VHH binders against Octanoyl-[GcvH]:protein N-octanoyltransferase (lipL). Designs and how they scored, part 25

Target 1, 288 residues: Octanoyl-[GcvH]:protein N-octanoyltransferase (lipL), of Kyrpidia tusciae (d5wvb5)
Amino acid sequence: MKQVEWDDTLWSRWPTWRLVVEEQPGTIEEKIARDQAMGRRVAAGGPPTFRLWVNDPCLVVSRRDIVQGLRRGGDPPREVDGLPIRVRSSGGTAVPHGPGVLQFSLVVPRMDRVGMEEVYRTLCRPVEAVLGQRGWRAEFGRVAGSFCDGAHNLVVNGRKIAGTSQSWKGGLAVPGSRNRGYILAHGTLWVRVDPEQAADWLNDFYEQTIGERPIRARASTSLHLLPGGEGVDVRQVIAETANVLESAMGPQVKLERVRALTDEEISWGREGASETDPRRVAYGVDRP
Short names: E, the ipSAE of ESMFold2; O, the ipSAE of OpenDDE; V2, 0.75 times the mean of E and O plus 0.25 times the DockQ between their complexes.

## First folded at step 17 (VHH; framework vhh_nb_b201)

Design s3 (from l1 with Y105W; at its last look DockQ between E and O 0.39; V2 from the best seeds 0.49)
Fold by ESMFold2, look of step 17:
Structure s3 (fold): chain B 288 residues (1-288), chain A 119 residues (1-119)
Amino acid sequence: as target 1 above (288 residues)
Amino acid sequence: QVQLQESGGGLVQAGGSLRLSCAASGFTFSDYDMGWYRQAPGKEREFVAYIYSGGSTRYADSVKGRFTISRDNAKNTVYLQMNSLKPEDTAVYYCATEYETEKVWFDYWGQGTQVTVSS
């Protein structure tokens, strides 16, 4: 795959996109909530946005993970193996965050006649292109026993390299929305992750919540473990992804590259940070 | 798949009461939060009330103390008890949920039920 096609994505749908290569500091929960803050701005008329970012070490789980744990009658854990647990707004299952893990997020206006598959293609095409430049063919697929498994994750050589998920919010649920809301899609790319250690973290979480250890370490891999990937680094992948997007966009699409979200979005991220708390998600109030 | 069906709307005099119901199917009802929203003529839809899967509730300021949301997980039904109704409450009322499929977390909406409050 020497070239990738962009015509089956949403990249040409709008004349202006914002590319955020995030350098703004924040707590774990603030950084997670910034995806929703971007959504709020896009719903209010801001440009569609693609965000490249890295979080501090934590596990990020879905609402489904929390609800399934509640069936066993216990409070959701707030920490496992020294890692804080936080909840994201999208679907799927648990993923690790940390210095070896690249987060990539896409927000577009919610509108008619846009399907989840087009959104996944739009989210993943920049990453697919970067991997292709290195000779790695990534494609959508399921891998039983992998983290956050589903049909639209990225797979290289039969092993999962990135998990993806989406959150579609209606305008009535989004403060200040001028349209039908927003679509958030985001992914977690393993650049320098030890699959055995990640499986232990994820399985320790699931053991505490659903009493199972479903993650097989060998179902997933990391870029640094691929043939020729020994020297790969998260900063390098971020730079390559930004360059791929700049090169791929034609003159009719203005790509505004920035290092930070707006002050208003940062403020909204701080406001929304408490919604990432597992107990808040489970019970609607903060609990110890 | 996921279906939400509202009922219980109608015409009522100011000061009166109505009880709306929303029957849900196509998902594990007890796992998901449920909400009520409304849309008056010429206005955007607005939030009314929300009930988390764990049972906690939230209300819009305009309805606090007058409306009560509740759920019956055995019947897959969410309710909105509306007391002390005002003409300003006239709207189409929608039941909604957030639901996950294919790792996509969606809002789902019913078709709505009309509530008309006469002065």
Scores: ipSAE 0.404, ipTM 0.759, lowest interface PAE 1.8, mean pLDDT 86
Fold by OpenDDE, look of step 17:
Structure s3 (fold): chain B 288 residues (1-288), chain A 119 residues (1-119)
Amino acid sequence: as target 1 above (288 residues)
Amino acid sequence: QVQLQESGGGLVQAGGSLRLSCAASGFTFSDYDMGWYRQAPGKEREFVAYIYSGGSTRYADSVKGRFTISRDNAKNTVYLQMNSLKPEDTAVYYCATEYETEKVWFDYWGQGTQVTVSS
């Protein structure tokens, strides 16, 4: 009998997963709020969830990015070249978003037996598989000069093609807990992105905040720039990722595919949350 | 290992004051934001006050003007001065931070300290 193909991941840990496939773009505020709602739903006992989504053009920056700018006496901009800037409560640094960028999120209950490495592997395995099917081997690695650089970039031929980060919220998601939490892992895959333009946007932001232009365009690549990928779009990659997930799961793992969170599920994200909590996603309003 | 330990809670009459402390260890304290939260019986944990690494502060509307959050980086301690306390302020108060490593932000919480405000 077929087993889950990815033994080094969390996919086999739970018998039921939700796959949320959002093909339509939306505002970054709406899209990120859904990740948070998804997190809170999972913390409350909902099934682990994998989400594929796209949002409108924007530059998403971390609180760290903002703090660094402020410490140097700078005032972080609210936009670069018309691209709105939004602040997220997650690890990493500035990341460009847009219609050519596939967003993929993973939410699991916060548990003691779960490690960050395992979460990264779980998050990225579907994307790696898609790249593999297209003839490209992606591996974890740092790429100097790339956006949001870290050990868990997906790298193809020495260039970053995807960035990743995590946020662990609340406490352990166990029965009786007064502070049930969740792990949210997020990745961005460049499907149809101009590395030069992206670098310029990022560098404009960093020049205004820290007085540097640290991003190298050649440090990153996009799927459409790879041989055989010239005609690729995000919708295709979404479909491929969904198919890979379905094919990779064994009979013990059920994937429930949906187009979006329900209104009720979205409401769960608000029940215990304060809109004034600085640790929530901010949209350019928090100034450390 | 990141550790947070609250102290200073107790019983106080309405209109009274308390000062909570949170001792932090296991990370470069000055580089991270600190927050106070509270949870009353049967209710969800709610945001109270926040102090950024840069020193800026933020408060819940319910405590604005009455509570003051501050930090002493030399002592790795964050404080919550609570004045004009009300019975509705009764809760377990928790200190919290987000520690970052490998592009992962981890929530860390203290064990909490009980604050009871009598009528």
Scores: ipSAE 0.632, ipTM 0.843, lowest interface PAE 0.5, mean pLDDT 90
ESMFold2 (binder alone), look of step 17: mean pLDDT 84; pTM 0.851

Design s4 (from l1 with S30D S56D; at its last look DockQ between E and O 0.43; V2 from the best seeds 0.48)
Fold by OpenDDE, look of step 17:
Structure s4 (fold): chain B 288 residues (1-288), chain A 119 residues (1-119)
Amino acid sequence: as target 1 above (288 residues)
Amino acid sequence: QVQLQESGGGLVQAGGSLRLSCAASGFTFDDYDMGWYRQAPGKEREFVAYIYSGGDTRYADSVKGRFTISRDNAKNTVYLQMNSLKPEDTAVYYCATEYETEKVYFDYWGQGTQVTVSS
């Protein structure tokens, strides 16, 4: 009997998973609110969830990015070249979003037996598999000069193609807990992105905040720039990722595919949320 | 290991004052934001006050003008001065921070300190 293909991941830890496949773009506010809602639902006892999505063009920055700018005495920009800036409550630095970028999120209950490395592996394995099917081996690694650089970039032939981050919210998700929490992991895969343009946007932001242009266009690549990927689009990659997930799951793991969170689930994301809480996702240029 | 320990809670009459302290350890305190939260019986945990690493502060509307958050980086301590206390301020107060490593934000919370305001 077929087992779960990825033994080094969390996929086999729970018998039921939800796969949310969003085909339509939306505002970054709507999209990241759904990640948060998904997190709260999972913390409350919902099934762990993997989400594939895409949003409208924007630059998503971390609180760290904003704070660094503020410390230098400058006001953070609200946009770069017409691209709106939004603040997320996740690790890392600035990341460009848009129709050519696949967003993929993972939410699991916050448990003491779960490590960040394992979460990154779980998050990225489907994307790695898709890249592999296309003839490209992706590996974790740092790429100097790349956007949101870290140890858990997906790297193809020495160039970053995907960035990743995590947010561990609340406490342990155990019965009786007054502060049930969740782990939200997020990745961005460049499917059809111009590295030069992206670098310019990012560098414009960093020039205005920290007085530097640290991003190198050559540090990153996009799937459409790889041999055999010229005609690729995000919807195609979404479909491929969903197929890979379904194929990788053994009989012990049920993967329920849905198009979106229910209204009820979205409402869970709003419960307890305070607009004044700096630790919550902020929309626009907000001081962390 | 990141650790947060609250102190200073107790019983106080309405209109009275308390000062809470949160001792932090296990991370570079100066580089991180600190927050106070509270949870009353049967209610969800709610935001009270926040102080950024840069020193800026934010408050919940319910405590604005009455509570003051501050920090002493030399002592790795964040404080919550609570004045003009009301019975509705009764709750367990928690200190929290988001520690970041390898592009992961981690919520850390103290064990909490009980604040009871009598009418």
Scores: ipSAE 0.506, ipTM 0.788, lowest interface PAE 0.6, mean pLDDT 89
Fold by ESMFold2, look of step 17:
Structure s4 (fold): chain B 288 residues (1-288), chain A 119 residues (1-119)
Amino acid sequence: as target 1 above (288 residues)
Amino acid sequence: QVQLQESGGGLVQAGGSLRLSCAASGFTFDDYDMGWYRQAPGKEREFVAYIYSGGDTRYADSVKGRFTISRDNAKNTVYLQMNSLKPEDTAVYYCATEYETEKVYFDYWGQGTQVTVSS
């Protein structure tokens, strides 16, 4: 049982990181917008941040999901089967949020010489390590018919257990600018999710937007469905992930563990909450 | 490196016209959707107009019928023709592109060009 190597990630790139272990209350919209609020702080010189969090039940979709529906001439839906729909700033496709789903977010300063694959490795390494401690080998891979499919899903035994995405914001495309923006990477880990129910929600959304039902329930799984996973819960996985990070960082990297964002970040999260509305995203500021 | 540079801003009387240009480099321009956005002092940035790589366009309600977005792929340039300008159109106008690959969403922004509409 060897330590997971972290040299192919960004974890040693900065001398100080903030680890936010968050289960604090907030509306669905506020919790989503806090990722962007952390991004604004990092872009302004704050420390790179890793956030572990859980939302109330909703579907979270990308801007791409909304735009594809608009190209077909329809208004974006605001709910499916009573489940609110909200828009995140990162790419990818629809994912569920809820008490059985762990959200993990990484925010670092935007930089030119770092690629998307290194960012995905940085985002996922703590989760890979936790799964490995439980005897589950997670690998990057595509799984046709899975939620938020792509080359950087986390896959166990051929089935997806986490979807990932990124948002690179504020890239000033002029020479000599000091304004750098931020990179947000976000993962959604299914800890206690019914894959059949999730597929129904996701497919109902896509049927309403693109007229398709692309999600196969059997393409994905959840930690509680893996051998030995029957008793797993999200709070336990959060604690284990925080411990793995604290153990892995070594003396050169200071990991500042906190339970709360700054007052300014909380305020920015409230301010940005309206931007998660699908109709606001579709029509800009003029038509929320 | 992706570069976007706006030009064509300035001071214009109400009812007048301006044409903004955005010169792009560092990417395959023909494959990218392009947009114009604006931000008045103390206000949130807002969408103005968008042109897809295939040429289809979208506009904010506040500018429909007055503004026209277009692109010239041979010149790697997107334009915003602004007619019947109102004082409410006063803002810094930004050219931007957005792109997604492998579930990574990027934005790229120019530094902006000031448009001031006086009565």
Scores: ipSAE 0.483, ipTM 0.748, lowest interface PAE 1.4, mean pLDDT 85
ESMFold2 (binder alone), look of step 17: mean pLDDT 83; pTM 0.842

## First folded at step 18 (VHH; framework vhh_nb_b201)

Design t1 (from m4 with S30D S56D E102D; at its last look DockQ between E and O 0.54; V2 from the best seeds 0.51)
Fold by ESMFold2, look of step 18:
Structure t1 (fold): chain B 288 residues (1-288), chain A 119 residues (1-119)
Amino acid sequence: as target 1 above (288 residues)
Amino acid sequence: QVQLQESGGGLVQAGGSLRLSCAASGFTFDDYDMGWYRQAPGKEREFVAYIYSGGDTRYADSVKGRFTISRDNAKNTVYLQMNSLKPEDTAVYYCATEWETDKVYFDYWGQGTQVTVSS
């Protein structure tokens, strides 16, 4: 297998990065809001951060998903098939969260002369490397009918394994910002997911919101379904990702590995948790 | 390079009028929604007015009937006409836009223009 290259990423752009291997408990909405809390800290001068985390079962959708449902004239659903629905700040479409799904988040300062593709490469390179260690070659690509489709999904053998998205927030939108704000990138890696079940959840959501069932189960796969992946679990992938990052960082880049966000970030996550509510996103005081 | 530049702020007496402008560049203005927001010292930013790409408008209750948002797509400019101004309207006013492309959600904000309404 060919060595994964890191020179086309942002990993060497700063002398210090924080790696969060999250062990802190929280509600589903608090865990989602911690991504924005990390963004707030980075915008205030904290180190760029990479977060590995797992949520309780839910569906996470974009603001576009909510707006499209409102245009059809219905209130946004708060759950589907017993799964709570929450809204993230980044773009894209609906993705599942749950114990078999690894969430990986990247936050860097918003800056000039950085493009969305460079950010996606930075977000995904650690995961690409882990998959490569197991003999799986991941590439960016679209897969029609897959969840959260776009040009920068991770694809193995023609099937999507991870969906990705970004949110670029300007400094005026971020309390205490010392710079132009932050860039958040987020990925959802299917480690132990039943693609048929996930397609049912996602399609049930879209049927209720836009009257369509656009997701094809066979467009996506999960690590445990790949050859040699039968025993893989999320804890193994987290450990491997942390090891890959530590090994890949050269003498110029310090990787500060922690198990928890700061108390301040946890507090900000609690403050922001209500902003993930589909009804607040649809009808809240900040937007018509 | 996306840029938003507000202008038209200043000092005005209560009951007076003021028109704010926001010149936009670096994107296809016609396709995107535009908004005005304001922030008084020590307070949270608050929504003022919003105009969708299709022309429909929305207003905060506190300004409804007194403020009018409009857009001139030929000039890439959004306006906020503020009538019957009150001292409580004193704030820095910002224009902003939000959009999404290829799963990337962006926001962009202007630098703001100060509006001060004296008694």
Scores: ipSAE 0.440, ipTM 0.732, lowest interface PAE 1.8, mean pLDDT 86
Fold by OpenDDE, look of step 18:
Order: C-alpha cells, then structure tokens, then sequence
Structure t1 (fold): chain B 288 residues (1-288), chain A 119 residues (1-119)
C-alpha cells in the first residue's frame, strides 16, 4: 500500500512530518532565521519539516552574488531603489521577495541516501499539485534570462513561475556525529508579482555589482497572470498548498500542522538574523 | 568524497603563536575558496579568515593584524598563522570549504583542532 500520493518524493521516507504555516509577513531576517532554526531542529532529530511563509519586500542574494560584486571592486549594495538587499546562505542568485511571493521551505536530515534531485521533487510537488488544480502543468526546466535560473525552475508554458535552491549544511545526521547536518531546500512562487518591476530591481542590482542587466521580464510569469489565476492571493495559495499536502499523505505518514515554531526554535533564529547583512558577510561576519 | 583535516592546535601562552594546517582531499583544491572558523565553549561558531582561489584574503575584525591565512595548492593545504594569541582566541578551529552545483550550496567542514590560550 502506498504511503503517500507522490511516490517519487521523500514524503514517505519518514513517518512523521511537520507542516509550518506562517500566513503573516515578517522581516526576511526573521524568516531566514526560522528556516535555519528548523534545520537545527531536524539535524538534532526532529521530524522533517515543510514550511510555507511570506516576508516583507526585499531582494535576497547569495554569497556568490556578493563575492562577484566584490571582485569588481565595489562595496556590496544594501538596497536597490529602496528595496533592502539581504544575503541568504543558499545556492542560486538574486531573488525578489515580497507580499506577492510565496516562500516554501523543506528541511530533511542530511543523509547519504538523500539526493539533490529527489529533494527538489519533494520540495516542489505540493506547488505543482496546486498549479495543476488550477489547470496548469508545471515542469522543471531552465529559462534563459530568468532570475536564479537553474534546471529545477518550475515552468508553466515556457515561463518561470517558481525558483528553487538548496543548502546542505553540516555533516551526516547520524548517531555519534559531532556535526549533525541538514538539507534545506527553498522555493519561491510568484503569485502576484509584476515581472517588469521584479526584473528592474534585479537588473539594477546586477548592473551595480557586475555591470550587466541579464534579467528578462518575459522570462517569468506570475500566477495572477495565468488564466484562472485572476484575483489569486498568497493566502489562498498557502491554504491550497496545505490542503494538498494533507490530502496527499497516506495513513502511514503523519503530518503535524502548526502555525508557529516553538519558543526554543524562535530563540535560535534570533542569533542568525544578523548574518544577512551584505556588508557584514563581505567584510567580517561570514565568508562571502 | 571531500575531506578536510585540521592539525596544529595545542596549548599556548598568551602572546604566543600557533600555525594551523588543513589538508584537503576529494576535490580540485585550486578551484575553491577555503576558510577558517572557530567555536568557543558556549558560543556560536564564528568566521576567522577566508582565502579565495585567486589568493585574496579576508579576516574577521577580531583577528586582523594577528592572523594570516595562506594556501599551498601543491600540497592541497590551507594554513592559519596565529600570532599574538589571546585567551579570547581559545576555541575549536575548523577548516571549511563550500561549493555549488545546480543551485545547491554545499559546505564541508573538518573535525576541528583545539586551540587553548592560557593567560
């Protein structure tokens, strides 16, 4: 008997999962810290966790983005056109965040038998299902000129609608390990985003850092721009995603839904919030 | 498989010096940046120094002017020369590297080497 609806994912690998649904916005610093806190929890033996969240408007960039700018001899920018720039320790490149963007995160223990590909599939399956319910088939694929382009973009009708990345932190999460680690996968779904505005912000950043404007607005789309997606908001998509997850789980998989992290986890997050400053990352707090 | 192994730690008096080494294997060493981190008891792990594949270096403010990071590509080794050591420098020191593929960020860490600076 199948444990879950999605056989090609990691959802059936563990009998218990945590679903964190955060409908309220917050600072990107707080939200990133919470992802890291979840990672620590999972590495310590907590259940794998899926998280839905939103944050205040900002441009999230990678360490690579910062380093590339530094090599050109410039200080890393802290904002573009009034939009704050913050660093996330994950793969990929610059990603716009805001109230129209759904963030979804997956945390699993760093294990030998867990592969990058299946993590991406696990991360994206709920979102794919939601898009499918709305009449759209999303597939993995590269889209030239899109933000944070890679093989595991979610693509609808040739346009990127979601970006994804992963961060593998620490060592193997096995008994006796002194450096128990975790895999954090993250995705962004454009629900109500203006592709032109997003492209402008991204291109302003890249022009300032590397002297290029590589982003094409037409390379990406947003759910509200798709037929049948008119009037959609992030809260609706959050609810739909949560429902899809709950429905997809078989009787052998327990999905514990919560609205917030524990007090202990929140306390962990406070310690990591300061590491998102591009200048601190560049000059002394963390490696670029 | 990527492996990092630290060595050179020990007990030293304040004002003394130590030289840490990190032997790397399992990847093309010359192409990757390398870093040193440290973790004191009851504290979070913190950045110490970083050396790019191109040779440029970066230091935490707390160690600037006292510590020097270097690398020998022929030996696949990164070094941390620590001078004018202070009791506050007491920690487990870790060597680390990072790489990225398919938008997946990987970090790799050594097991660490203990540095103890007595007053």
Amino acid sequence: as target 1 above (288 residues)
Amino acid sequence: QVQLQESGGGLVQAGGSLRLSCAASGFTFDDYDMGWYRQAPGKEREFVAYIYSGGDTRYADSVKGRFTISRDNAKNTVYLQMNSLKPEDTAVYYCATEWETDKVYFDYWGQGTQVTVSS
Scores: ipSAE 0.550, ipTM 0.856, lowest interface PAE 0.5, mean pLDDT 90
ESMFold2 (binder alone), look of step 18: mean pLDDT 83; pTM 0.843

Design t2 (from m4 with E102D Y105W; at its last look DockQ between E and O 0.49; V2 from the best seeds 0.47)
Fold by ESMFold2, look of step 18:
Structure t2 (fold): chain B 288 residues (1-288), chain A 119 residues (1-119)
Amino acid sequence: as target 1 above (288 residues)
Amino acid sequence: QVQLQESGGGLVQAGGSLRLSCAASGFTFSDYDMGWYRQAPGKEREFVAYIYSGGSTRYADSVKGRFTISRDNAKNTVYLQMNSLKPEDTAVYYCATEWETDKVWFDYWGQGTQVTVSS
């Protein structure tokens, strides 16, 4: 079993990183918008940041998901099977949030000569390392029919375990930016998720929007379903990920571990929460 | 390298008109949607108008019937014709585009052009 390498990531690019193990309360919308709030701080000169967090139950979809549904006609759905629907700023397709799902987010300054591949490796390496400590080898790969599929998702034994996406925001779009803006990358790791239930939620959304049921339950898995994973929970994975990062950083990289975003970031998350509303993406106004 | 450059701003009397232009380069302009946004001092940036690559348009309620977005794919330029201007339209106006490749959502913004509407 090979050791996890860090030399092809951005972790050594900056001398200081912030690691947020989030404990702050918030609404579903506010927690989603905090990723952009972190971006605003990084664009203004704050340190690159890695955030570990959990949301309340919802489905998070992309702007493209909403636009494709509008082309078929009708209003965008606000909920499916009792789950609220919210829109994220990054690409890709729908993912579930909830108590069994770990969200991990990376924000770095937007800059030239940084590629999307490096950003995906930087985002995912801490998770790869944690899974490796438990004897699970994760690789980048596509799995047809899986949630939020793409070349840079994490796959274990041929099944998708985490979906990833990015949002690159230009500095003129970011209040107080001192650079070219920020790069946000984030992922959704299934720790304790029933793949059949998740596939039903995701397919119910796509049936309502594009008239298709593209998600195959067996294309994805969850850590608790892997050999040796029966007792795993999200709190354990968060703690292990934080420890792996602290152990992996050399003397040249200061990792400042905190449990809270700044008061400004919390405020900016509240300001930005309305941007997650599917109706706002569709029409630019809330609509009953 | 994607570049957006706005022009055509200035001072205008209430009730007057201005035409903003946004010259685009560094991408296949005709394939992508374009938008105009504005930001008044002390306020958040707000949506004004949007034109899809196929030519369909959308407008904020506050500008419907007064503003018209259009595009000229041969010149890689998007326009905002602003008629019946009000002091409330005073803002910096930004041209923007966005797209997705490989689950990465990019946005690009111009530097903005000032529009000031005097009473």
Scores: ipSAE 0.448, ipTM 0.774, lowest interface PAE 1.8, mean pLDDT 87
Fold by OpenDDE, look of step 18:
Structure t2 (fold): chain B 288 residues (1-288), chain A 119 residues (1-119)
Amino acid sequence: as target 1 above (288 residues)
Amino acid sequence: QVQLQESGGGLVQAGGSLRLSCAASGFTFSDYDMGWYRQAPGKEREFVAYIYSGGSTRYADSVKGRFTISRDNAKNTVYLQMNSLKPEDTAVYYCATEWETDKVWFDYWGQGTQVTVSS
C-alpha cells in the first residue's frame, strides 16, 4: 500500500509530519528564526515539518553574496531603493521577498541516505502539484539570468517561477549524537511579483557589490502573469498547497496542521536567531 | 566527508603566544575559504579571522594586529598565530568552512580547542 501519492519524495519516510501554515506576514528576521526553531525541534526528534509563510518586503541575500562583495573591497549594502537587505544562512544568491512571494520550507532530520536531490523533490512537489492543478507543468531546470539560479528552479514554459536552496546544519540526528542536525530546504514562489521591479532591485544590489547587472527580468515569471492565474494571491496559493499536501498523504502518514509554532519553539528561535544584518555578518559578529 | 580538526590550544600567560592549527579533509581545500571563531564562557560564538581561497584575510577588530591567519594548501591546514594574548582571548577556538554545492550550504566546524590566557 502506497503511503503517499509522491513515491519519489521523502514524504513516506516518516509516519508523522507537521504542516505549519502562517498566513500573516512578519519581519524576515522573525520568519527566519522560526525556520531555525523548526530545525532544532526536528533535530531533537520532532516530526519533519513543512511550513508555508510570507514576510515583509526585503531582499534576502546569502553569505556568499556578502563574501563576494567583500572580496571586491566594498561594504555590503543595507538596502537597495529603500528595500532592506537581510542575510539568510542558506545556499544560493539574492532573492526578493514580499507579500506577493510565497515562502515554503522543509525541515527533515539530517540522516544518512537522505540526498540533496530527494530533499529538493520533497520540497517542491506540493508547489508543482498546485501549479499543475492550475494547468501548468513545472519542471526543474536552470534559467540563465534568473535570480538565485540553479538546477532546481521550478520552471514554467522556460521561465523561472520558483527558486530553491538548502542548508545542512549539525551532524547526524541519531541517538547519542552530541550534535544532532537537520536539513532545511527553502523555496520561494512568485505569485504576484513584477519581474521588472524585482530585476531592478537585484541588479542594483549586484551592481553595488560586484559591479554587474546579471539579472534578466524575462528570465522569471509570476503566477498572476500566467493564463488562469489572473487575480491569484498568496493566501489562495497557501490554501491550495495545504489542501494538496493533505490530499497527497496516504493512510500511513499523518499530517498535523497547525497555524503556528509553539511558544517554546518560538523562544528557541529568538535565542538562536542568527544575525541577519549584512554588515554584522560581513565583519564577523556571528556565524549562523 | 568534510572534517576539521583543531589543535594547538593550551594555557598561556598574558602577553604570550599560541599557534593553532586546523587540519582539513574531505574537500578540495584550496577552493574554499577558511575561518577561525571563538566562544567564551557565557558568550556567543564570535568571528576571529578569515582567509579566502585567494589568500586575502579578514580579522575581527579585537584581534587585528595581534592575530594572523594563514593557510598551507599543500597540507590542507589553516593556522592562527596568536600573539600578545590577553585574558579576554580565553575561549574555545573553532575552525570552520563554508561549503556550497548545488545551492546547498554547509557549515562545517571542528570540535574546537581550548585557549586559556591567565593574568
Scores: ipSAE 0.493, ipTM 0.826, lowest interface PAE 0.5, mean pLDDT 90
ESMFold2 (binder alone), look of step 18: mean pLDDT 84; pTM 0.846

